VHH binders against F-box protein At5g18160. Designs and how they scored, part 18

Target 1, 379 residues: F-box protein At5g18160, of Arabidopsis thaliana (Mouse-ear cress) (q9fk54)
Amino acid sequence: MDKQDEKKQGTTKSSSTLTTRCSHGNHISQSNSIPLDITIEILSRLPAKSIVRSRSVSKLWSSITTTPEFIKHRSKKTSPPCVLLIFRKHDKLIVFSSPQHQNTYSHVQDYHIEIPKNGFIRRLDSVHGLICLEGSKQLVICNPTLKRFFPLPEPQGTGDEYNVGGFLGYEPIEGKYKALCIVRGWNTQVLTLEIQESWRVTKPGYTHWPTKDTGRCINGVIYYKAIIFDRVPRHVIFGFDLRYEEFTHIEFPMRNYDRFLMVSYEGRLALISSTSSVVEIWSLEDAGNRKWSYEQFHLCLPPNTSLKGVIDAGELIYTGFSLNRSFCVVYFDPKKNNIRETKFQGIADNQIWQPDRLGFDLVNDFYVLPNHIESFISF
Key: E = the ipSAE of ESMFold2; O = the ipSAE of OpenDDE; V2 = 0.75 times the mean of E and O plus 0.25 times the DockQ between their complexes.

## First folded at step 4 (VHH)

Design m16 (from t4a with W102G E103Y; framework vhh_8ghr_2; at its last look DockQ between E and O 0.56; V2 from the best seeds 0.00; counts 0 for: pae E 5.9 > 2, unsure alone 61.7 < 65, grease 24.8 > 24.2)
Fold by ESMFold2-Fast, scan of step 4:
Order: structure tokens, then C-alpha cells, then sequence
Structure m16 (fold): chain B 379 residues (1-379), chain A 123 residues (1-123)
């Protein structure tokens, strides 16, 4: 159909020009005199807090800094994936970050984050820049980049303290975060984080009990260890597909499953067990056919090191303490048979990772979160 | 390897009493551990009925069993007990003993489970 005539050729299809336009007026909007590409470049180099704060100062800056294009541009310039080292001290989380792709000793960025009242720390993993924490009756999302905690609404059925188990996932095709909440003796509920929906009850009324082991989000599926009660209690790996909101469960390929850490390895769900001399890796080849592949590697590590995770480059992360008061992170590449170390020394006023000074159980009192990236999600 | 073995289940009439035992191996009750009793009846979800922190002596109970059930632990025998009094037909379930390694005031989720023992309350 014809009539009217306003040249819209290509003008409304480009999100990169995110400027308010005026039409059919005696007044033109006062545009920013700085070109968009330069503005993006300047904003992408600011600290994360400054970027978020800039959203309240300017409509233009808010429009630019909330786009996927800006977030991607920022990520490529300032945000290589890092390893988070998290220590609990009383009611505080002490967070250190270090680049994971460098052999040079890095200056550790320290953060002090308050733990929510009655919060308990278990199942820590970085899910596309966010961490899900379990509170007494609700889940709390932690954004380490922004140093913020965002309580989610209480799900239905939270009559008992700490009867809520939770996992966070990221669906990469639509770019959405979803929280999965299991309320013991009640139901399973889902909330889409970016839309800030109320909790929605999922269809499964089947009996399962999540363990306190760390969950993993891999290619839009939340994997977690659970006990299923179909005949006799048995350990399985549960999978929750974030896009279709469907549950599956997968049998372990071995009987000594309690010795294996669940990780993402080469883009697949994997189970890894390590001693100081041998690493065993089971990788899930096909979830539908429940086929696993097995690899074994030899290495030589001090007996006081423990496996903590895997980085996206395929290196296994171990932690330990050296004799001269240094906390060490050890990376082992099974394919290249290479070992590298990063030594972490104390901050000028406090050497909190020294075993003698920390005064807590080092096996259970600190966490290593690989593949952490910046997130600008805020409520 | 952590193992939990339940015993003491059986058939009992309404108003009767029953004592369940949970023998633990592969860890000690002097460690940071919670021991819980979880039940499951046909057509119902799992219910945590009682929990104890053996080294500290703290206990908690589901509202459905408060005043009727008592959880206890014998550290020297490495065995936990559930004393069930004034039993009702709705207490009919398979009872599981489970362990959670507690730290920083946890004991909310259990990683190790026994095979279960059946309790039937009927006449």
C-alpha cells in the first residue's frame, strides 16, 4: 500500500545508533556532539560501577551501555575470563580474581562482600558472571562485578528454614538467565531473571533430592547431582533444559561416583577424579544415548593439592599452599602435559590466604570459580 | 566410603511405638555432620522428619512429628536413633537415614543415604 512518504530505509533496523529521534517538528533534538563509536569506546573502558552509574546520568549512555553490542565490545576489551578465589570469614565473602590465561604473576583484585543474613554458602559456580546463593527461605543472586546481592522472591512452600535448593543457568540463544528452585517436600519452581517474573511451578512432581555438590550450566542446561527415589535411593545427574524447561536424568558411568567432580570439559558435561599422580576424565558424548568416553592422564603434583575445576582452555585447576606462606593455583593441561603455577601473596595489610593466619578448614572454607566474566545485570 | 544402614522398621498398630536405628561407617559423629531421617510414602514427596548434629546435640523436627518423635545419637556407637511414639496411619512410609557434612550452620541437604526401612502403621 502507498501514501505517506518518509524515508525509513535502514534507519529503524540499526540498534547501534540508539538515539532518540524527533520528526515533523520545528525543533530538532539536541544530539550528543561526540560520535557514537567514540562514546562506545570511552564507556567500554570505564570501571563496571562507573558504567552502571552512567545509566542514571544520561539517557544516551543508558541506551548504549545496556545493548548486547556494547556488552560484547566491553567484554573483548577489558574482561578476559578470570578465576575467582572465594574465602568465607565470619559474615563476609572475601573474593580475589586473577587472569586464567597468563603465566605471569598477576596482581590479585580483592573484594569484600557481605553475606546476606542467615546466608549459607554451598554449590558455588559462576554462571555467565553471576553466582546463586541459598538463603534461609530464598535464593540470592550475587554479582561480584557490581558487588551487589539481589534477593529473589520467596518461592511457594518455604515453611522450613533452608529447605530451598537452587541453581542458576544461562540460555545462550535468547541470552536469558533462569533460576531453578527445588523446595524440599513441595515442588520445583523456575524464575526468568531478566524479566523478574514471579516463581512458576514446573510440571515434575517426581521425587528427587539435590545434593549440595556444585551445579553446572553447560550450553543452556543446568546439571546437578541428585538422589532419585524410584525404587531405592540412588545418585544420578539431573539435567534441566532452560529453553524448553524439561527435566532429564543421567546415570553415572562408574560406581565410585562420589570421587568425581562435575565440570564442563571441552564443551561437554564431564566427571573428573584426580590424585597427585592420576587424572580420570569421563565425558558425556551423547546425553540421549547416555554414552560416556573415558580418558586417563598421568601427572606429578604435591599431595596437598586438590582439584577444584576446569578452565575453558581445557586446563585443570588445583589449589594448595607452599611452604613459604604462598597460596598457589596450579593449572594442568592433560593434552599438552604442561603444568603452570600462579603464586598468590597477601595484600599489604593482611595475608588472609596463609594457612597459619586463616585459622579455618582450608578443605571446605574456600572456593575456586573458573571462567568468571563480567556481568552488568542489576535489579 | 560413607555407609548408612537402617534397622528397626516393621508393622505396628496405630498409637504404638517403634525405634529406628542408623548405623554409620566411613565417618565419625564427632566430625562436622548432620544426620537426618527422611520419609517417603507412596504418592507423597520426601519429608525431612528429624535432624541431629551429633557433636553439638542440636535437633530439629518437622511440625507433623513434633512431640511424638525423638532423634538421638550415640557417638561411641556411631549410631543415630529415631524414637517414634503415638504412631498414626499417615506415618506409614519408607524411612531413610541420611548424612550431610555440616559447616557454617548447614545440615539442609544430604549427600549420603541408606537403603531405607519400611514402617507400616495399620491394624
Amino acid sequence: as target 1 above (379 residues)
Amino acid sequence: EVQLVESGGGLVQPGGSLRLSCAASGFTFSSYSYIGWVRRAPGKGEELVARIYPSGGSTSYADSVKGRFTISADISKNTAYLQMNSLRVEDTAVYYCARDEGYYGSGSWFDYWGQGTLVTVSS
Scores: ipSAE 0.488, ipTM 0.791, lowest interface PAE 2.8, mean pLDDT 75
Fold by ESMFold2, look of step 5:
Structure m16 (fold): chain B 379 residues (1-379), chain A 123 residues (1-123)
Amino acid sequence: as target 1 above (379 residues)
Amino acid sequence: EVQLVESGGGLVQPGGSLRLSCAASGFTFSSYSYIGWVRRAPGKGEELVARIYPSGGSTSYADSVKGRFTISADISKNTAYLQMNSLRVEDTAVYYCARDEGYYGSGSWFDYWGQGTLVTVSS
């Protein structure tokens, strides 16, 4: 825990205390004597739901838990990761959150998120607890923990007929979020997510068109598939380094690249393809030398399941329905060669599977966001 | 395998007309399909010239070509077209056909591109 990192030795030599009207003879009561740094440590141990609720009930707790110091301190503590299962129904997102390591039936907590007006949903990923959504003229950041939306400024060069598309990333050295957007498929801009920031135009060095595939932020680099135009149009992987704001591109190690899902595997960029019986994993070892490692694993998957992602623990995640119509999530650990299944009865019974009388409220798309953590970051 | 094949490029005088075709194979135009025409002039970056949502007939154009170019699609032939009228020297470029497909596609994130067809406007 980094409960003392928020204060430098050269600035202050004593802790502040909380004060109240009530005193019991000495100013050593807990109300008057609790140092701010200790109070932040105590409050930061509360569950996220308790912190959010306390902001509406206690003026003191709201004052403390909304400070930059509290948010920074809490952000250094990673919550247990979970999987977000996101279904679109009409103009809403239905979000289910479940622990990644549960090995039995579990109750899946659900809630609803309104889609921004005239917005689109694509390239969904959970980036250090935040999700980037595409609105009509701007990117919108969703913080599921806070159940809040933070629209970003409009980038330069949006036309009346085009939507803004982009990627969210997290730069771990400075602890900052950045958004990379591509306007009209080629005008590339970057924004540091802070109050009063504006978009900066970038020079990628290569003319390119990102595809609609999900990008991945890995160790401060946003990776995404794109097409470049040189001798012939070809697919490559672009990397955008968030600290230096520099682009590079990486050739695919195989010819049939469209069969491969781009993921983070064992802390590195990886390309994974899965059939019901074989998993192929290409892991990037050195982008500069075009060095990839290759592994192949055998398994036996139930029918009607498909690969959706990878959790940080190294398990591949698949979703589908069992023959008994239960929605299931299957985890495959290639190194231990074991499969575990989690059945989510609450998802199958949810109203998202029932049409209304008009028949227009069908599930239109389905997203699996592994490695989601809680975040109290606000913009 | 998804393929887009452009045709109809060539040499034309200023003020002339050309009609480009984009024949699609390996997929059929669906309610999730957008087709775009992107051009790349020598020494310049690419420009999205026109976009169509074939299922609904919705179109959009770059300001540089509005009123002169018309995009259309024939779903039964799985082909998109770009009618280019009143051509100017600055319209000289390689023209690429591109596809954006997916349930929530917007026609802004093309994942398949053709090889291009050259249009030269010269006196």
Scores: ipSAE 0.092, ipTM 0.595, lowest interface PAE 5.9, mean pLDDT 74
Fold by OpenDDE, look of step 5:
Structure m16 (fold): chain B 379 residues (1-379), chain A 123 residues (1-123)
Amino acid sequence: as target 1 above (379 residues)
Amino acid sequence: EVQLVESGGGLVQPGGSLRLSCAASGFTFSSYSYIGWVRRAPGKGEELVARIYPSGGSTSYADSVKGRFTISADISKNTAYLQMNSLRVEDTAVYYCARDEGYYGSGSWFDYWGQGTLVTVSS
């Protein structure tokens, strides 16, 4: 009895769900994306504030504007040099910027920069768009354009002692920033401001201590006042060549050197003294031969003005002591015997001028930095 | 003109004592200045030995001299002192008096120096 096992072939109707792959034709909408070269050109023509802001708005713009090529390209399109007026108030720097060649009421834009907690201002100088500040154990670089601080590594041998002095320089041939640090009782060190760099000990030189005075970087040489320890301690001018990393020293041409401001005058190292009626200028003619030239000029300055610096064009900068709602900068050209004035009308935020309970006097912490240029460099 | 004049240096035996003086002129011991003693031994660099803030009386010492040396100042005389006790051969150096303007807090740079006075510790 043949049990015909009827294998019920269950026809599983595989419902082929025709997933109509809507071939959304990748209409690559040729998004008329602005070519990169045009984008670079557009960005390079923007005001500094707009460039900085662009970095926060777009990753693409940030990537473009932070490249060395863009920075270099933008530097060729920079605005005329400015004079910076810097006031310290507690943990903030209040910065006013004014074009050096403007005779008219310029609305001075002020901005605030927070000072790093470990930083104090001993020396302040503008070096090719960057400001060098001396901290307790390290140098701090400020970029006013970016409103940022960049602390440098601590030099070797600092220990627990706060015996660090330093300067910033720019070597124009290689286009590099270098910092010089003097560690008391230890040695001198140099740092090239590049990514992941460390301090290098310089060749043995003279034992010396920098004074509190601001150094000057002139044509790839950092000049600064120092005490040299020979038989008798004496004040001299040191020169550090940034390219060769070598030290030289020069004697002061006068005995009353403490009354002179060290500056760049017409592209040379100069010592300038100014009274209410007389300007004396000692210019270094030949560093190798230690030759100085002397010039004297007569001027009539407004009362209560003091020499603060020199612009590259050879004009001396004078400012008053009164930080009223407006202050005046006086420019004196000794060769032309011409005086011009620029008035700063700063709407200082009422908060800035509020005397603290201690009677904060901004006059004691006032800095004038001539020949400042915009920089987009970060470290 | 700011001047610092050291005195009191000389020859002393190990274990002996010496007192150095620094007479300051051209400025007054004020709340904004430190006075320091810096020494330079033969063949060595300069070392800050001691520092005083005359207006406040605060003092600091190098570890090498701590417990042996005492810095003091007489504001009325505008003079600083370094009492050196238990002197060692290693303390042989030229000792300089220096002024440091305290405007920038700790770690300021000395801007004026004396001519120095020689201290020789020898048996």
Scores: ipSAE 0.026, ipTM 0.499, lowest interface PAE 3.0, mean pLDDT 81
ESMFold2 (binder alone), look of step 5: mean pLDDT 77; pTM 0.780

Design m19 (from t4a with E103Y; framework vhh_8ghr_2)
Fold by ESMFold2-Fast, scan of step 4:
Structure m19 (fold): chain B 379 residues (1-379), chain A 123 residues (1-123)
Amino acid sequence: as target 1 above (379 residues)
Amino acid sequence: EVQLVESGGGLVQPGGSLRLSCAASGFTFSSYSYIGWVRRAPGKGEELVARIYPSGGSTSYADSVKGRFTISADISKNTAYLQMNSLRVEDTAVYYCARDEWYYGSGSWFDYWGQGTLVTVSS
């Protein structure tokens, strides 16, 4: 209530530890054994699984570890980012992870997800630890750290199934997540996670249709490929600034734009096309002046490898099958002209990632999510 | 390169009929793809009027055209058609042919578009 000097309101000599009653001898009491600031410091240093487990053990620890203060304090102690490799097989996702500096993928989790009958999961990226999924009438946020799914409210205009496209972004200055939802034939809507309970209508200045390609959040801007209707339908890149909620569009620097993967490269929006022998990189130098730079690199990879993404260190991620038909993940550093290959470890059978005669198309549905970090957002 | 080329637009009187054609190249209708017809009328925005999954035969229509328009596809010619009957002044629009990929798109988010063909319904 009082917004006074901190010395009058804020500096307590001790915090309390709450104990719970049991049927034989224990009682509900409060004791001043551990200061709150020390408790926060201890909890913020624990592995993610330990923090999640602590929420089920103690109401006090649950209340602490869900506060914005704790989440902010924990985020200052950077957990090393990892690459998630996600295989879609029938009604389940199989998740492998590797820290970006290691050459080993370990099995992390199996979870069952309702996969729409028509193969609806098109756009998948990790945005500051969260993944946005498109449901039939709403967006669903997946938190792999907490092993939970959080459906967002249904936006207006979703009378038809599968007419909702969406992207998630993270604004790093204020530490906020925002979801952008495009409803076919209606409008574009924005939701700030944890703050707003309903969608806000926003206007991009252009009628546009997003493509099936993955969006990217780079330095607080959501970038996605879309078609606009000027004189004739044209492919462009839309940018949505999360802080000011303003739209811009950027022209492609090349005509064969459908062959280029949109990524973050050296902190910039980039378009990358790769064969087994040549990589082409277009980097956006100045969005206002629509200026691009071009780089070309040579490499030597098996012909059945394809580019899947880029890690923050500037290594390009490729997946494919080796000459002996084993699934492989390869990293290429264009600046060092160096290649490294990954190993798989864990409970999973090697056949999980190998195509079989009857399920080859389902095994080919896999996602590579670089730069994934832990998140404790639970809404 | 994926290309869609529309033809068959023109001037027609109210109550008349017109057939639009969409010739596809760079992919086949025997592949897993939806073909849709989207129209843009002055002041009304874009409307998906009809959609077909050529290899499976499923079709759907907007309420505004249901019972008047028929979408079809000829897999051997790699061409989709929109038969428009009982045309009204409000059907005046540029009609676009568009493609969505079955595995990713459910026929609602089109990645490839034709240049459009103008249909004018007036007396």
Scores: ipSAE 0.410, ipTM 0.758, lowest interface PAE 3.3, mean pLDDT 77

Design m2 (from t4a with S106E; framework vhh_8ghr_2; at its last look DockQ between E and O 0.30; V2 from the best seeds 0.00; counts 0 for: pae E 9.6 > 2, unsure alone 63.7 < 65, grease 25.1 > 24.2)
Fold by ESMFold2-Fast, scan of step 4:
Structure m2 (fold): chain B 379 residues (1-379), chain A 123 residues (1-123)
Amino acid sequence: as target 1 above (379 residues)
Amino acid sequence: EVQLVESGGGLVQPGGSLRLSCAASGFTFSSYSYIGWVRRAPGKGEELVARIYPSGGSTSYADSVKGRFTISADISKNTAYLQMNSLRVEDTAVYYCARDEWEYGEGSWFDYWGQGTLVTVSS
């Protein structure tokens, strides 16, 4: 459950015992040399690297900076959301970021990880600051802020003959992260992060096969494309409600669904297809009534640009190469008819961003993660 | 656009043989594509029984069918095959032909599927 700063309303105005908020059994005593609230305020104003470093130097500060109190307080002081660009080069992920309101990408980190063949780097999305990666027998949570990987327990029924696929979601009312795991040929399972529960079996109404496409978490529901086997195999959008842990499925509103990217647009599930001259947007208005709305916009982009995502402000993200072979990232606002281009800073000049020079395949080994925020969660 | 059409299923006695065919359209087997055969019996989950990378010739099989089933592909006909020998009652299932657009290791995830063909092994 997520707490408020103060319960000014909610209970009639009897003096609440002040000990309840700080009395969890393994929590730091508020009677430490500096009051907990003041310590949280001081630590929440430090740069991310300083907070991470403090965890290695002080047991007290490590305990404080991992508490829900600190995480909640820090979230009010976080930088604006950013877009992450992730490139794969051999067994490395190279990460660039840009605040969504700025036009400059800066190098953040090279993650050195032994990546099994496409096992760890598909279905990437930033879910309230965390990224879920798929291993051969388990899911791994990546926290870009902490620059750490946290493996989750192996789900039940995992074996050599079956792969594990999964998605991460965030339920905003209670402030909970949940991982959804599909073990092919066995079952589906869910785990609530931070509570450190073992995997619990869930019961979808239908057997299904998730595709390799990226899932989206929107308003406490995990959406992903899947094949359903009720008669003949067919593509649908599955929804998993994090609060009730229930499955639904939604039909596509169009026949050429393969051309559409699944995104969050104006707070709704949406399907977007774009060429250099036209954008088509289908937005889900009511999942129960299968009601979709349709919008079309005209634009003029260079050839060989492709749609990669959407930011919360409603701008569409495109990547590609100019005719002089410079790598480009372009944002298009369809309602304002405004285009802005980005640049890379430092040693990774745009003119050097080419597949043959970086040793990767941009079609398969490049990811765009919009709406990324800072997270200090660890377990 | 992309279509996969299975054929060759039917009734067969234990110890018998069947050859399944998968005719593909909308792409070529000379591209970076994997073709797999996935089966599903009532009350059981989906099992990937065989996979082939047609342009490179590499194949893999589930332990349950290894030595009995052979997957192959004819690039000129854009058709994949599953030769099933020494069939057992537990091989009874709907068999689906499926395509993965990119090279993956064992347990590829498939985005395009045929309608399936029923194989019944009974005495």
Scores: ipSAE 0.457, ipTM 0.776, lowest interface PAE 2.9, mean pLDDT 76
Fold by ESMFold2, look of step 5:
Structure m2 (fold): chain B 379 residues (1-379), chain A 123 residues (1-123)
Amino acid sequence: as target 1 above (379 residues)
Amino acid sequence: EVQLVESGGGLVQPGGSLRLSCAASGFTFSSYSYIGWVRRAPGKGEELVARIYPSGGSTSYADSVKGRFTISADISKNTAYLQMNSLRVEDTAVYYCARDEWEYGEGSWFDYWGQGTLVTVSS
């Protein structure tokens, strides 16, 4: 009574009723070792910290968990997302995180960084588990899960007067990260991160300069605000399709575009502006290039809170300080009209306000990175 | 409505001087506003020439113009200036006034530009 189990390990067919031919050599009944696919499945169920720790303890586990096959398999199991709060004090980044479904924040780690020439870190976002940092001569990729930095090659045409400005994106169909940089407004270059290639020059159709706002990678397209010099300088939204490496641009649907934050909302490109009482959301409809929908929602928040981003579940993120000097993060759900608050009392009394490096120092920059997930990719 | 209007460009001989003005409207110079002069020579990309932090008076210059150009600002007139001395033929360009607004947690680069004023240095 022999039967061929139709194993679920990558056969794409799960039926166990398949007729088995006779027993000699038709199926594997014994093995001295566990197949790589099964070992990957077992190890992939471990928490991220356990996987990273295991790389320091076991050569076998390190050899398995660093393979492209393991990384691909683990990537199919998306971790629960979190919101990162990043404070910069001089050359130090102080990172806190909270799962998006909970009202608690905890300190994750500190990083030391090279301060950019302009004194600010630009265009931070979390893209499929990685964070892109702008340096003076190159972009640097931070993988918080691995606690590692990966400097990218220097693009051509860098100079002393400009930082390298750029964006990270993730192309979900091929599972590739790509970086886009615009050097001095006219020199546009692309790098595919996973294969260690050099930057390649691309043609955007228009010479353009990204503005101070961060970009957003949405469904394999990097969107960013930019100025073009056609006949007259004007603001547009550029889209860079990561799969085809094509540029397009989109007109803003309103004249006061500088007060709108560009985000992903309900899986679409959106522009959001908020006061303490009103939220305006312009969403790009997928039916047409120039078709936007508009929604307006009411809320009641202290005027000292600022809109910082949107989580994938559709909640808007605000930050500010309470009367008790507690740093707070407020989540507003426009569809459910509810507000939830996460208190982060440690920030107000944390070492980020203490003197270091020649005395009393203020926080230089503060960033909110929603939708951060684990990633095991390395370069 | 943010607007920057450049003026003071023109034709000048090598070794001459010129003073550019950038009048701002729709905002006032503030602790978070940097004003820069960016030039674009024919067939070339942008070059940041000079930058000023009007509230603090801090300035910076490209090496190509250091010692020859001076940036300044008059907060009461909401105007920035670029004094250009010892002009050379390679200084020929359209000069743009640009604003860079810094805020907590946001990337920054010039977000508003003027229409430009042409400076031609020739015999």
Scores: ipSAE 0.011, ipTM 0.397, lowest interface PAE 9.6, mean pLDDT 73
Fold by OpenDDE, look of step 5:
Structure m2 (fold): chain B 379 residues (1-379), chain A 123 residues (1-123)
Amino acid sequence: as target 1 above (379 residues)
Amino acid sequence: EVQLVESGGGLVQPGGSLRLSCAASGFTFSSYSYIGWVRRAPGKGEELVARIYPSGGSTSYADSVKGRFTISADISKNTAYLQMNSLRVEDTAVYYCARDEWEYGEGSWFDYWGQGTLVTVSS
């Protein structure tokens, strides 16, 4: 009696869930979208902080504000140049910004930037809105406006030794940033700061080592102090033309050149020394003929102030190191024999100045960068 | 004015010894400076051979000279020395004394150099 096991074929009713594709007719309501040109104009008039923030708020705004055209357009509408006061504390830069033409009392906002682990501070200069930092094997570009660091590729020939020195320049005709790197025992290399660029070896030149002093980019030429190894080692000023990528060197007009600060003064390379009572200025009049002019001025400075930089217009910047109730910046115009002072509130009250367990030497970790401008460029 | 003056270079046979001196003026050996010997061989770049921190006595050497060369400093005389033993033909170079100011962090650069002294190792 063969019990026929009736295989009950369970008809799994596939409930066709009619996903009613509600064809929500994308009535793209012609939402009165602000025309693109007007949007660009509005964004270009915003404060720098707002522009940066806008990039995080909207993809559209981010796409607009990161274009070279917008960056260039905004640069023409930039705020007056600022002086940056930069303090290093451990692995952080504390940055204060102040307009250069402010004459009285200013409340200054500060912001912190974390220093990359591979970076160190030796020479700082504001080059068309960017700051160059040296690492052990590479250069790092800082954009203070964006509060971002951009590590550059390692140059060729970087072994296991800490042998990289570098400078940042801006070529004004082409509108390009270029970095110059000197690798000890190897060669000099140039990098154009563009997407997917690599270091290029420069034409053969004199073997030289940069000193620790800050370089200056003036009218498309990077100037820096170096030791040249000719028949006899000697200190000279190197000039690197960013457009032609050529080196020149100039002799110092004085023997005590180590006491002089290299600066841009009235659009020219200058060497400036300031004592408590005397300012000496050597200005390069003609690079080709290697001619210098000399000027001397008398001044009376407040006690415990030191020369920190020069405004392009010709004012010398002095600061003290005392963080009392206010931080004071003194501006001296030697031609007009005028002194103005700006007092900053908020610096002294900052908890960041509390000594750590090891102590904090503010004197050695304080930088003044004049002629700083906002930049929205990224790499 | 900061000055460094090298002396003691000359001709020596392979396996021989030579002692270089660097007399410093315009500054004192302090806790804020290193003294280094840098050599430049014909057709080659500069090589840091040895470095000393006079105040602390710490020394460093290139691998190429380790065990053969000894750097020292006499603070009282403001003079640094490089004792070179077991000299080789490849050690032939102009030897420069240089000052390196101590900076916070890594990557200091020599900022003052002597005129150099020639060391020739030849049979």
Scores: ipSAE 0.024, ipTM 0.389, lowest interface PAE 4.9, mean pLDDT 82
ESMFold2 (binder alone), look of step 5: mean pLDDT 78; pTM 0.788

